# Designs tried in a protein design chat: VH-VL binders against q9nrl2r1430to1533. Part 56

Target 1, 104 residues: q9nrl2r1430to1533
Amino acid sequence: GGVHELSAFEQLVVELVRHDDSWPFLKLVSKIQVPDYYDIIKKPIALNIIREKVNKCEYKLASEFIDDIELMFSNCFEYNPRNTSEAKAGTRLQAFFHIQAQKL

## First folded at step 22 (VH-VL)

Design k205
Fold by ESMFold2, look of step 22:
Structure k205 (fold): chain C 104 residues (1-104), chain A 123 residues (1-123), chain B 107 residues (1-107)
Amino acid sequence: as target 1 above (104 residues)
Amino acid sequence: QVQLVQPGAEVKKPGTSVKLSCKASGYTFTSYWMHWVRQAPGQGLEWIGEINPRGGTTNYNQKFQGRATLTVDKSTSTAYMELSSLRSEDTAVYYCARGPEWFQKPGLYFDYWGQGTLLTVSS
Amino acid sequence: DIVMTQSPDSLAMSLGERVTLNCKASQSVKTYVSWYQQKPGQSPKLLIYAASNRATGVPDRFSGSGSATDFTLTISSVQAEDVADYHCQQYFSYPYTFGQGTKLEIK
C-alpha cells in the first residue's frame, strides 16, 4: 500500500535485524550446512529477502508483508524442535515483532 | 590475541551469593556469544548458560534457572555470572568461554576459555 | 537432557598409535557435536566442531566424524603432547551437554 505502510515495513525490518534473536533469520539457511532443510521447508524466506522485497516495493498489501514474516517464523518452528537455540530465538523475535507491528 | 581473564579463587559460605567476573580483551566483545561452564573436582564439564553481549539475551541450563544470572558490562568488556543460594555442591572451577559470532548458532564452538575461578563453598 | 556417553573411560597408548575415541548421544544431535582437549591442569581447548571441522591451529592428525548419535574423534598418530582428557559436547538443544570424558595416557 501507501507511503506510510512502506515506511512502517522498512522500520519494522530494521528493528528485527537489529534484535539479538535475528541471527537464525538474517539469510536463507545454507543447504551445505543444513543438508535436509529444503527437503522439509517448501517456502524458504529470510529477513534479507523480505528487506529486498520492501526496497523494491514488491508487497502490494500489508497482509503480504505480514504473511512473509509469519512464514519465516513458521518455517523455524516446523524445522527446529522447541528446545533448540533457533526455536528459542524465533519465539522471542516473533513476540517482539507482534509488539512492534502494533505500534507501526 | 584473545584473552579471557578470571580471578583465581573465591571462598564463600553456604547460603550466600557470588559474582564471578571474566574480562575480555583482544576482540570485539559485543560481536561474540559468551558461555559459562563449570567443572566440579574430579568431574566433567557442565554448561551453565550463555549471553549475547550485544543486547543481553540469555539462555540458561534449566538446572541453574533462578539461581544463575548472566550479565555483561560493555564499557569494560566484562562478563559476569552471579550464583545465589550457594551450597557445598557448587564447589567447582567456573570457566567463561567465548562462543561464535552473534549471527551463528551460539553453541557452535567455545574457541577461547578463561583459566577458571575456583569457587569453594564451605562452612 | 541429551546424554553424551564416551568410551572408553580411559586408555593407555604407545606413541605413534592410532587412537579412536567414541561418543554416543542418547538421541539424534545431527552434526552438532564439538570435541575439546583438556590437558592436565589446563582449560579445555577446542579441537573439532560441527562433528568434523578442525578448529584453527589444531594439527591434522586430529579428525572427527559421525552424525545423528555416533561420533568419533581420531588421532592418527598419537604424540606425547596428546596426553589429556577428551570431551565431546552436543549443542543441538538446550541444555548443551558434555560427555564424561576419555582420559588418554602414554604407556
Scores: ipSAE 0.829, ipTM 0.933, lowest interface PAE 0.8, mean pLDDT 94
Fold by OpenDDE, fold request of step 24:
Structure k205 (fold): chain C 104 residues (1-104), chain A 123 residues (1-123), chain B 107 residues (1-107)
Amino acid sequence: as target 1 above (104 residues)
Amino acid sequence: QVQLVQPGAEVKKPGTSVKLSCKASGYTFTSYWMHWVRQAPGQGLEWIGEINPRGGTTNYNQKFQGRATLTVDKSTSTAYMELSSLRSEDTAVYYCARGPEWFQKPGLYFDYWGQGTLLTVSS
Amino acid sequence: DIVMTQSPDSLAMSLGERVTLNCKASQSVKTYVSWYQQKPGQSPKLLIYAASNRATGVPDRFSGSGSATDFTLTISSVQAEDVADYHCQQYFSYPYTFGQGTKLEIK
């Protein structure tokens, strides 16, 4: 049911945040530190935003939750070259997510 | 105060392995990235790899092609670097260096350094 | 790998003079550059990170600037205790790489 799914989303976000490779995704990219980020990325998102949406029950379907997580990774790979620490972290975290998402 | 303590020196033969230690104190060991950097005599610095002591995630300089292995012992706040198939070219001072907190870009800076271990590889 | 090239290799300056050390990256590293000071027989010490941020405890005579491929470390008024090797480093991509270093001496 909906309540059970909500708990599953919450737990998955907690696991993502606690992962070693979560550092690029914990909060939105700083405009000060990365001035050109928002010129390239038009739909910015981060784990703290996704967590808020979960807490507000904004996800009615698991697919909607998954779409936001995938958007987060897509943004990372769009902006960061493959051999950067951000991209490497994103690759590993996404793999972890895909395994955990099978439980949804 | 933050301290990283390393042994002074190691002497090894070519083809053998060495495991260097770095004991951390004065801060929460699992909250900061740890890096390893070496410096051959009279040469510049060379980055070897990084480890997040929290979960054990590592990234390596591919130059070492799996010869370097980074580990940590959380119970003793000690970081280790094992280097196998030693060569004369591996002769250098090996430093451990603290990086930023786990939630920051791991290479942002190295703000505290050990005194280094001189590794001599010779027949 | 990204190559960091420092210039000059060495220089000797008089006390109180302005010192300028340069670091050039083989490709853009944005502002992901740090500078380290290494005195004889000692381990490196962090001076600057993110191209222009001075580390805690570093004297204000040290400053960093630059972006993309060209970076500069400046000492506004060099002191006797500034005798050391200076290293620049990029952390834009793996592997992190250092310049070959610049040796600063006092005349």
Scores: ipSAE 0.912, ipTM 0.957, lowest interface PAE 0.5, mean pLDDT 96
Fold by ESMFold2, fold request of step 24:
Structure k205 (fold): chain C 104 residues (1-104), chain A 123 residues (1-123), chain B 107 residues (1-107)
Amino acid sequence: as target 1 above (104 residues)
Amino acid sequence: QVQLVQPGAEVKKPGTSVKLSCKASGYTFTSYWMHWVRQAPGQGLEWIGEINPRGGTTNYNQKFQGRATLTVDKSTSTAYMELSSLRSEDTAVYYCARGPEWFQKPGLYFDYWGQGTLLTVSS
Amino acid sequence: DIVMTQSPDSLAMSLGERVTLNCKASQSVKTYVSWYQQKPGQSPKLLIYAASNRATGVPDRFSGSGSATDFTLTISSVQAEDVADYHCQQYFSYPYTFGQGTKLEIK
C-alpha cells in the first residue's frame, strides 16, 4: 500500500525487534545449529527479512504484511514444543503484536 | 573482570520471606540473561528461574511459580530473588548465574556464577 | 520434567587415565546439554555447552559429545585438579534440569 502504511509497518517491525522476546525471530534459523529445522519448516521467515520486504515495498496489501508476521509465529509454534523458551517468547511477542496492530 | 557478588548467608524463620541480592560488575548488565539456581546441602542443582534485565521478562520453574519473584535494579546492576512462605526445605545455597546475551536461547550456558548465599530456614 | 540421569554416581581414577561420564535424558533434548564442574566448596563452572562446544578457558582434555538422549563428557587425561562433581544440564525445555552429578576422585 501507500507511504503511510509502509511507515506504520516499519514502526511496528521496530517495536517487535525492541521487545525482549524478539530473540528467536531476529534472523533465520541456522541449519548448522538446528539441522532438522528446514525439514519441518518450508516457508522460513524472520524479522530482518520482513523489514527488508517493507523497505523494498514488496507488500502490496496490509494483509500480506500481517500474514508474514503470523507465518513467523506459526513456524515457531510448529517447530518448538510449548515448554520451550522459543515457544514462550513467541506467545508473548505475538500477543504484543496483536496489541500494536490495533493502532493501525 | 565479570563478577557476581552475593551475601554469604541469610537466616530466616519459616513463614517469612527473603530477598536475595546479586550485584553484577564487569559487563553490560542489561545485555545478558540472569538465572537463579539453588543447591540444598549435599544435593543437586535446581533451576529456579531467569530474567532478562533489559525489559524484565521472566520465566520460572513451575515448582516456584507464585513463591519466587525475580527483579532487577538497572541503576545498581543488581538482580534480586524474593522467596515467600519459607519452609525448612528451602534451606540451600542460592546462586545467581549469568546467561548468554539476551538475543540467544536463555539457557544456552551459565558462564559466570556468584559464590552463593546460604539461606537457612529454621525455627 | 525431563530427568537427566548421570552414571556412574562416583568413580576414582589414577592420574592420566581417560574418564568417561554419561548423562541420559528421559526424552530427546536434541543437542541442548551443558556440562558443569563443581569443585569442593565452590560454585559450578561451565565446561561444555550445546553438547560439544568447549567454553573459553577450559582445557583441551575436556570434550563433550552426544545428541537426543545420550551424552558423554570425556576427560582424556585426568589431572589432580579435576577432582570435582560433574553435572549435566538440559535447556531444551522448561524447567531446565540438572543430573544428580558424578563425583570424580583420584586414587
Scores: ipSAE 0.829, ipTM 0.934, lowest interface PAE 0.8, mean pLDDT 94
Fold by ESMFold2, look of step 23:
Structure k205 (fold): chain C 104 residues (1-104), chain A 123 residues (1-123), chain B 107 residues (1-107)
Amino acid sequence: as target 1 above (104 residues)
Amino acid sequence: QVQLVQPGAEVKKPGTSVKLSCKASGYTFTSYWMHWVRQAPGQGLEWIGEINPRGGTTNYNQKFQGRATLTVDKSTSTAYMELSSLRSEDTAVYYCARGPEWFQKPGLYFDYWGQGTLLTVSS
Amino acid sequence: DIVMTQSPDSLAMSLGERVTLNCKASQSVKTYVSWYQQKPGQSPKLLIYAASNRATGVPDRFSGSGSATDFTLTISSVQAEDVADYHCQQYFSYPYTFGQGTKLEIK
């Protein structure tokens, strides 16, 4: 929880949002557009939600922040087969995240 | 007015390469996916690949096995497709087509198409 | 690769008739199907996306339906300007694939 750790979370979220492959993760999946998503994914999360939690200082430990990001990717791979555009984007963004997370 | 302008024709020999251009106008070039699709004479449509002009991310149809290379020039709002090691079965009309905005699933729709470049590969 | 199989290969219809074109995917593609119209000598034109959404400027006589593996394009009252090839396409997974097309003619 310190000031430098919170600024690192904010910087990392900004880098993730700017990445080309952020498109599947910007906001929660629409139940109207994807009706079965919430039958399968029980802990939905997206970058806009994570960014809001950083802005409200809701992460007390770096591990809590990392867990939400990894949950976001795990949801993607659970719902989407390997050859989908979402899974390909998730694979690349997760790799980018691991590189950037070394700052934490 | 959205417009995608392509050269009308290209003629090449087998074993050579070609770089096809697609000049976009009437919209913010970096905000939309760009796709390439070909159509051999009298045949159906075949997707080649897509590029996000925003950061250059590409996805390819594996059938092209690294022969196709998609690039963009943001300063001229131009997309390019380079196809190497040409063979006679590459003879087709090659279209560029605009996809949806970058934050959407890239294949959602192709809403504007160029008029196509007829590539003829003959020896 | 997901194979998209269209039926029939071609048909000839009288003006004003209802036309149903079919597209079957070799595996579930959910609702990730689009339909394109290609008039002779022209590039394709988007008609339908996400199985059932009409694109801007497409007449309301065109409608799409289906999910999973079975999709249809319906023209409620065919008109002379509807003479074209019609292509379905899945964008669920890579590579994106098109059906072989259905050629619609007027008798």
Scores: ipSAE 0.830, ipTM 0.935, lowest interface PAE 0.8, mean pLDDT 94
Fold by OpenDDE, look of step 23:
Structure k205 (fold): chain C 104 residues (1-104), chain A 123 residues (1-123), chain B 107 residues (1-107)
Amino acid sequence: as target 1 above (104 residues)
Amino acid sequence: QVQLVQPGAEVKKPGTSVKLSCKASGYTFTSYWMHWVRQAPGQGLEWIGEINPRGGTTNYNQKFQGRATLTVDKSTSTAYMELSSLRSEDTAVYYCARGPEWFQKPGLYFDYWGQGTLLTVSS
Amino acid sequence: DIVMTQSPDSLAMSLGERVTLNCKASQSVKTYVSWYQQKPGQSPKLLIYAASNRATGVPDRFSGSGSATDFTLTISSVQAEDVADYHCQQYFSYPYTFGQGTKLEIK
């Protein structure tokens, strides 16, 4: 149960990171490059953070893991207008995630 | 040395299709975005689309209304742009241009350019 | 689409003079602007990215500045080899768009 779910979370994070559209989500947004980001986004998160949480067994339920992933996408769509490369990447990656999450 | 090699010229009739090639060398082909940009005679530059050769993800200028198709052949490190339903207004020099690495914002810069292919569309 | 408007359309300068090229965006593009140099009969060459970062191998006399809607490419002391068309480009949103270009000549 728990061990199998942990492995599934690990594998899904690996697949997300390897995806072409992962580039906006690999690590936390740089405040230097985007000075106003953290004025807008109050719960920043990225795939490297989520991976660490998986490794530390912080997710007891699949829903908790899914919530963090959805937060990551929500942040992207909140900050980035629809026609930006970030938003377009996020849209595709989220769709991919939703398909993969069906396996959890 | 990074190089992008394109054929010199193509001549097509209106309504037909053309597939332009861009052979890359001197770097890891699948690690960088590839862009296509055209320039009509005496005019400015116009962005057509981008492709990530790593997984094949693409983004297009909607102006082309699906007429442009970007593909890659990893085995030959070659990028392709197919343009269908050609019009006289498509007459231009078409450039391929290398973008940043796949893990960066795709439009950040175009740091290497092919010499361009002159496409002439005329009856 | 975001429109990039360059000014002037053309200019002729004397050797050693300071050259200022302007680019205005129809809406804010933050600092997501690049500049390219295109010499006659050649492909464009990257000069500046992210509004103010000089590309590798670009001479120090070239500099970029600006944010939001107003951007500037400056040549501190223009040289004969700087004769070219200069293009600004935004990559804030799709589609990426270029200015109409500025033609720089030497008197």
Scores: ipSAE 0.896, ipTM 0.951, lowest interface PAE 0.5, mean pLDDT 96

Design k205
Fold by OpenDDE, look of step 22:
Structure k205 (fold): chain C 104 residues (1-104), chain A 123 residues (1-123), chain B 107 residues (1-107)
Amino acid sequence: as target 1 above (104 residues)
Amino acid sequence: QVQLVQPGAEVKKPGTSVKLSCKASGYTFTSYWMHWVRQAPGQGLEWIGEINPRGGTTNYNQKFQGRATLTVDKSTSTAYMELSSLRSEDTAVYYCARGPEWFQKPGLYFDYWGQGTLLTVSS
Amino acid sequence: DIVMTQSPDSLAMSLGERVTLNCKASQSVKTYVSWYQQKPGQSPKLLIYAASNRATGVPDRFSGSGSATDFTLTISSVQAEDVADYHCQQYFSYPYTFGQGTKLEIK
C-alpha cells in the first residue's frame, strides 16, 4: 500500500545519497558556480528536493517518484558531456537506481 | 597534519608489474578522493586516475588501457596503484595526491601531495 | 583529450616585478582550472583552483583569472622563493590534463 511504498521511497533516497556517485545530485546546482545552468535546464531537481517530497507524502504513485529521479538524471546528461565526471557519476548512479527501483 | 607517505624508489624490468603505495594520515582517509599523477624526467604532469576510498569508485585515464589499477586499504589508510606491462616510458616519479571531499567534484583540486616514488623501468 | 598550452616555456624576472603566466585550453573548460607550483626537487603545491580561488596558505601576491580557454596566473611582486615550475590543469573532462609547465627564474 501507500505506507509501504513511502517507506521504500525513503530507503531508496537514502541509498542514493550514500552512493559514491551522488555528489552531482545532492542539492540544486548553484547559479553562482554554473551561471548558465538554469538557462538550459528548465526543471531542476535534486535528491534533497526529492527527499523532501517523499517526507511530505507528495508521491502517490511509484511512477511519480521514478519520474522525478529520471528527470534528475536527464538534466545531468543534458547539461554535461559524456566524458565529464558529472556524467560518469550519473551513469553509474542511474544504473544503481534502476536495479533498486525494480524492487519497488 | 595531513601527510601522504610514499616509498622513495622502485626498479623494475620491462613487462613486469609494480604496486606503489601511499599511506595517508592526519585526516579521515575515506572522506576524500585520492588521485595518482606521474611526471617523467624533465616533463610535465600526467593524470593517471582517481579513487573514492569511501566506496571504491574509480575513474582512469584511458591512455593506460587498463594497465593501471587503483585500490585502497581502509584499515591502514593506504592507497595503491598497480601498473602492469611496464615499459621504459613508464619511468617517472609517481605521486599520490589528495582530492576534495567525496561530495565534491573529484578533480576540483589536489591539495596535498606525497613526495613521490621514482619508478625506473630498464632492462 | 583537452590540451593545455602554457606560455612562456620559461622566463627570468627581477625581484619585485609582476609576473604573468598564461594557459590556453584547446576547448572550453569553463572555470575548471587549477594552478600548481613545483619547486626544484619537491612535489607540486596547489595555488589556485576553480580558475580564481586561492588555496589556503597561498600568499596574496598570487592570483588566478580566466574562463573558457584563456587563463592567467599572476604574481604581483615576484620573490626569490617563487623560483619554480608552474603547472596549469583542467578538470572539466576526462582525462584531467596539465600544461607542459612554465619555468620561473630570478635574474
Scores: ipSAE 0.895, ipTM 0.951, lowest interface PAE 0.5, mean pLDDT 96
Fold by ESMFold2, fold request of step 24:
Structure k205 (fold): chain C 104 residues (1-104), chain A 123 residues (1-123), chain B 107 residues (1-107)
Amino acid sequence: as target 1 above (104 residues)
Amino acid sequence: QVQLVQPGAEVKKPGTSVKLSCKASGYTFTSYWMHWVRQAPGQGLEWIGEINPRGGTTNYNQKFQGRATLTVDKSTSTAYMELSSLRSEDTAVYYCARGPEWFQKPGLYFDYWGQGTLLTVSS
Amino acid sequence: DIVMTQSPDSLAMSLGERVTLNCKASQSVKTYVSWYQQKPGQSPKLLIYAASNRATGVPDRFSGSGSATDFTLTISSVQAEDVADYHCQQYFSYPYTFGQGTKLEIK
């Protein structure tokens, strides 16, 4: 995508990071703190990595950017049971993302 | 010096509401989760809910969902817990407790506690 | 709700003895357990978080261990100031729940 799409991706990532419920998604899950995470989640991703990919122009289509964001939420729901703080945060942030993504 | 200051006591009649306060000082109020926990006389601890003062996000123990309301006033660094439709079983000490920084799992630890407010609900 | 069951309900120890307090979860909580000390008439005080990490200012004689469903708080050499109720608490899932407590006394 063009310069306009890259600016929109960056704005969306900034809005996600500012949201209260971004806390589980800011950085990759620590393998020291959560040793089994990478046994279960094979395609780890987090907001700081997505932001770096936007800055490096690694997304060629809006669908590629959206796929990484949705992967981030899918990983959360796969690893975390529904009544955990991470899953609750993921549900609310994903809903917020869907509203914001309508701009793309 | 981190402090959480609560009123010492409140007395209420059944069927009424109460709004308990917790004034924070000595840290950046909006950077840390805040929790509410109660303890009935001679009983264990019971978690009520948590609030992120940053944007006001709340999570409640379902037992209190619909009766407890957590809010904050960022300008005064004060957390509030309102409990409605009071009954004698609500007689307890109510604590506010500081959680970790907002970017951590909210329940990771409660590292500073208020002295608690003794709520007595009796006719 | 995840039930946290502590044992024993109470115990009396001599100064300098090793104390082991147990906490069992009704289902796996991974390592998401904290321990609190509550002295008579006081608010709880954080001792251990994430099953094994001592909080700031907690004496080295306190240690925590365990995972999944079985957790232990150990006091290597009991002191007079350790007279308190001890609560375990899980934060794996909502609602967060506390054990019923263990009362430690000095004999």
Scores: ipSAE 0.845, ipTM 0.937, lowest interface PAE 0.6, mean pLDDT 94
Fold by OpenDDE, fold request of step 24:
Structure k205 (fold): chain C 104 residues (1-104), chain A 123 residues (1-123), chain B 107 residues (1-107)
Amino acid sequence: as target 1 above (104 residues)
Amino acid sequence: QVQLVQPGAEVKKPGTSVKLSCKASGYTFTSYWMHWVRQAPGQGLEWIGEINPRGGTTNYNQKFQGRATLTVDKSTSTAYMELSSLRSEDTAVYYCARGPEWFQKPGLYFDYWGQGTLLTVSS
Amino acid sequence: DIVMTQSPDSLAMSLGERVTLNCKASQSVKTYVSWYQQKPGQSPKLLIYAASNRATGVPDRFSGSGSATDFTLTISSVQAEDVADYHCQQYFSYPYTFGQGTKLEIK
């Protein structure tokens, strides 16, 4: 159901934000701190953006919600080499997400 | 006032293990990363690993992977570093150091350091 | 692992002189470099983070600059209390690594 599904998305976002490995994903990357980020990443997204979309009921399907979160991780792995703290955090957080997403 | 208090010294035999403590005070213990760094006599600094006290997530220097274990006790605001299979080369001063807040890049800086524990490993 | 090489290994300067300490990374670490001061018998203290940001309480005579592979810590006018070892560190990738240190003395 729409209301119940919305609640599930909200809860999952809360769990992702609370995770130790959420720090690379909490908000959009700063152009000042990372000047070349937006030259490489064309569809930037973060948990705060996803949370806003959830609150605005922009996700009609669970697949749409999942796609945005996967995009978030994809961006991280595209920009950050494997041995960076960002990539390592992303790997663990994505694994956590995949487990939680099975409950949707 | 932020403080990280460590014991002064430990003496161990090769092949044994040691668990060093770092008592934190003056700030919210679970809100900041904690790092461990050692310094052999007359040498530079060597990063061992980091832990997020909030959830216990750790990252290690692969050099110590399998021998070093970082843990925390939230109830006492104490961080621990256990090092097993000790060798003479492990003789060093071991520091705990506070990193940035949990929502920042964990290695951004180490802004407060303990006074260090001198670990001597000898037969 | 990324190797951080500091230069010089040691130097002796007169009071009031400009001091320049260098740190070279074996590969680009962007601006993810910190500098620490370690006085004799003490633990390290943070001076600079993110290559050029001065930590709270650090005198303004200390400054950091650089990006990619070449980094510099500058003391505009060295003081007696600046006698110490100085360490650069990269946190671009695991493991975080430090330079071998530079020893600064006063003549």
Scores: ipSAE 0.913, ipTM 0.957, lowest interface PAE 0.5, mean pLDDT 96

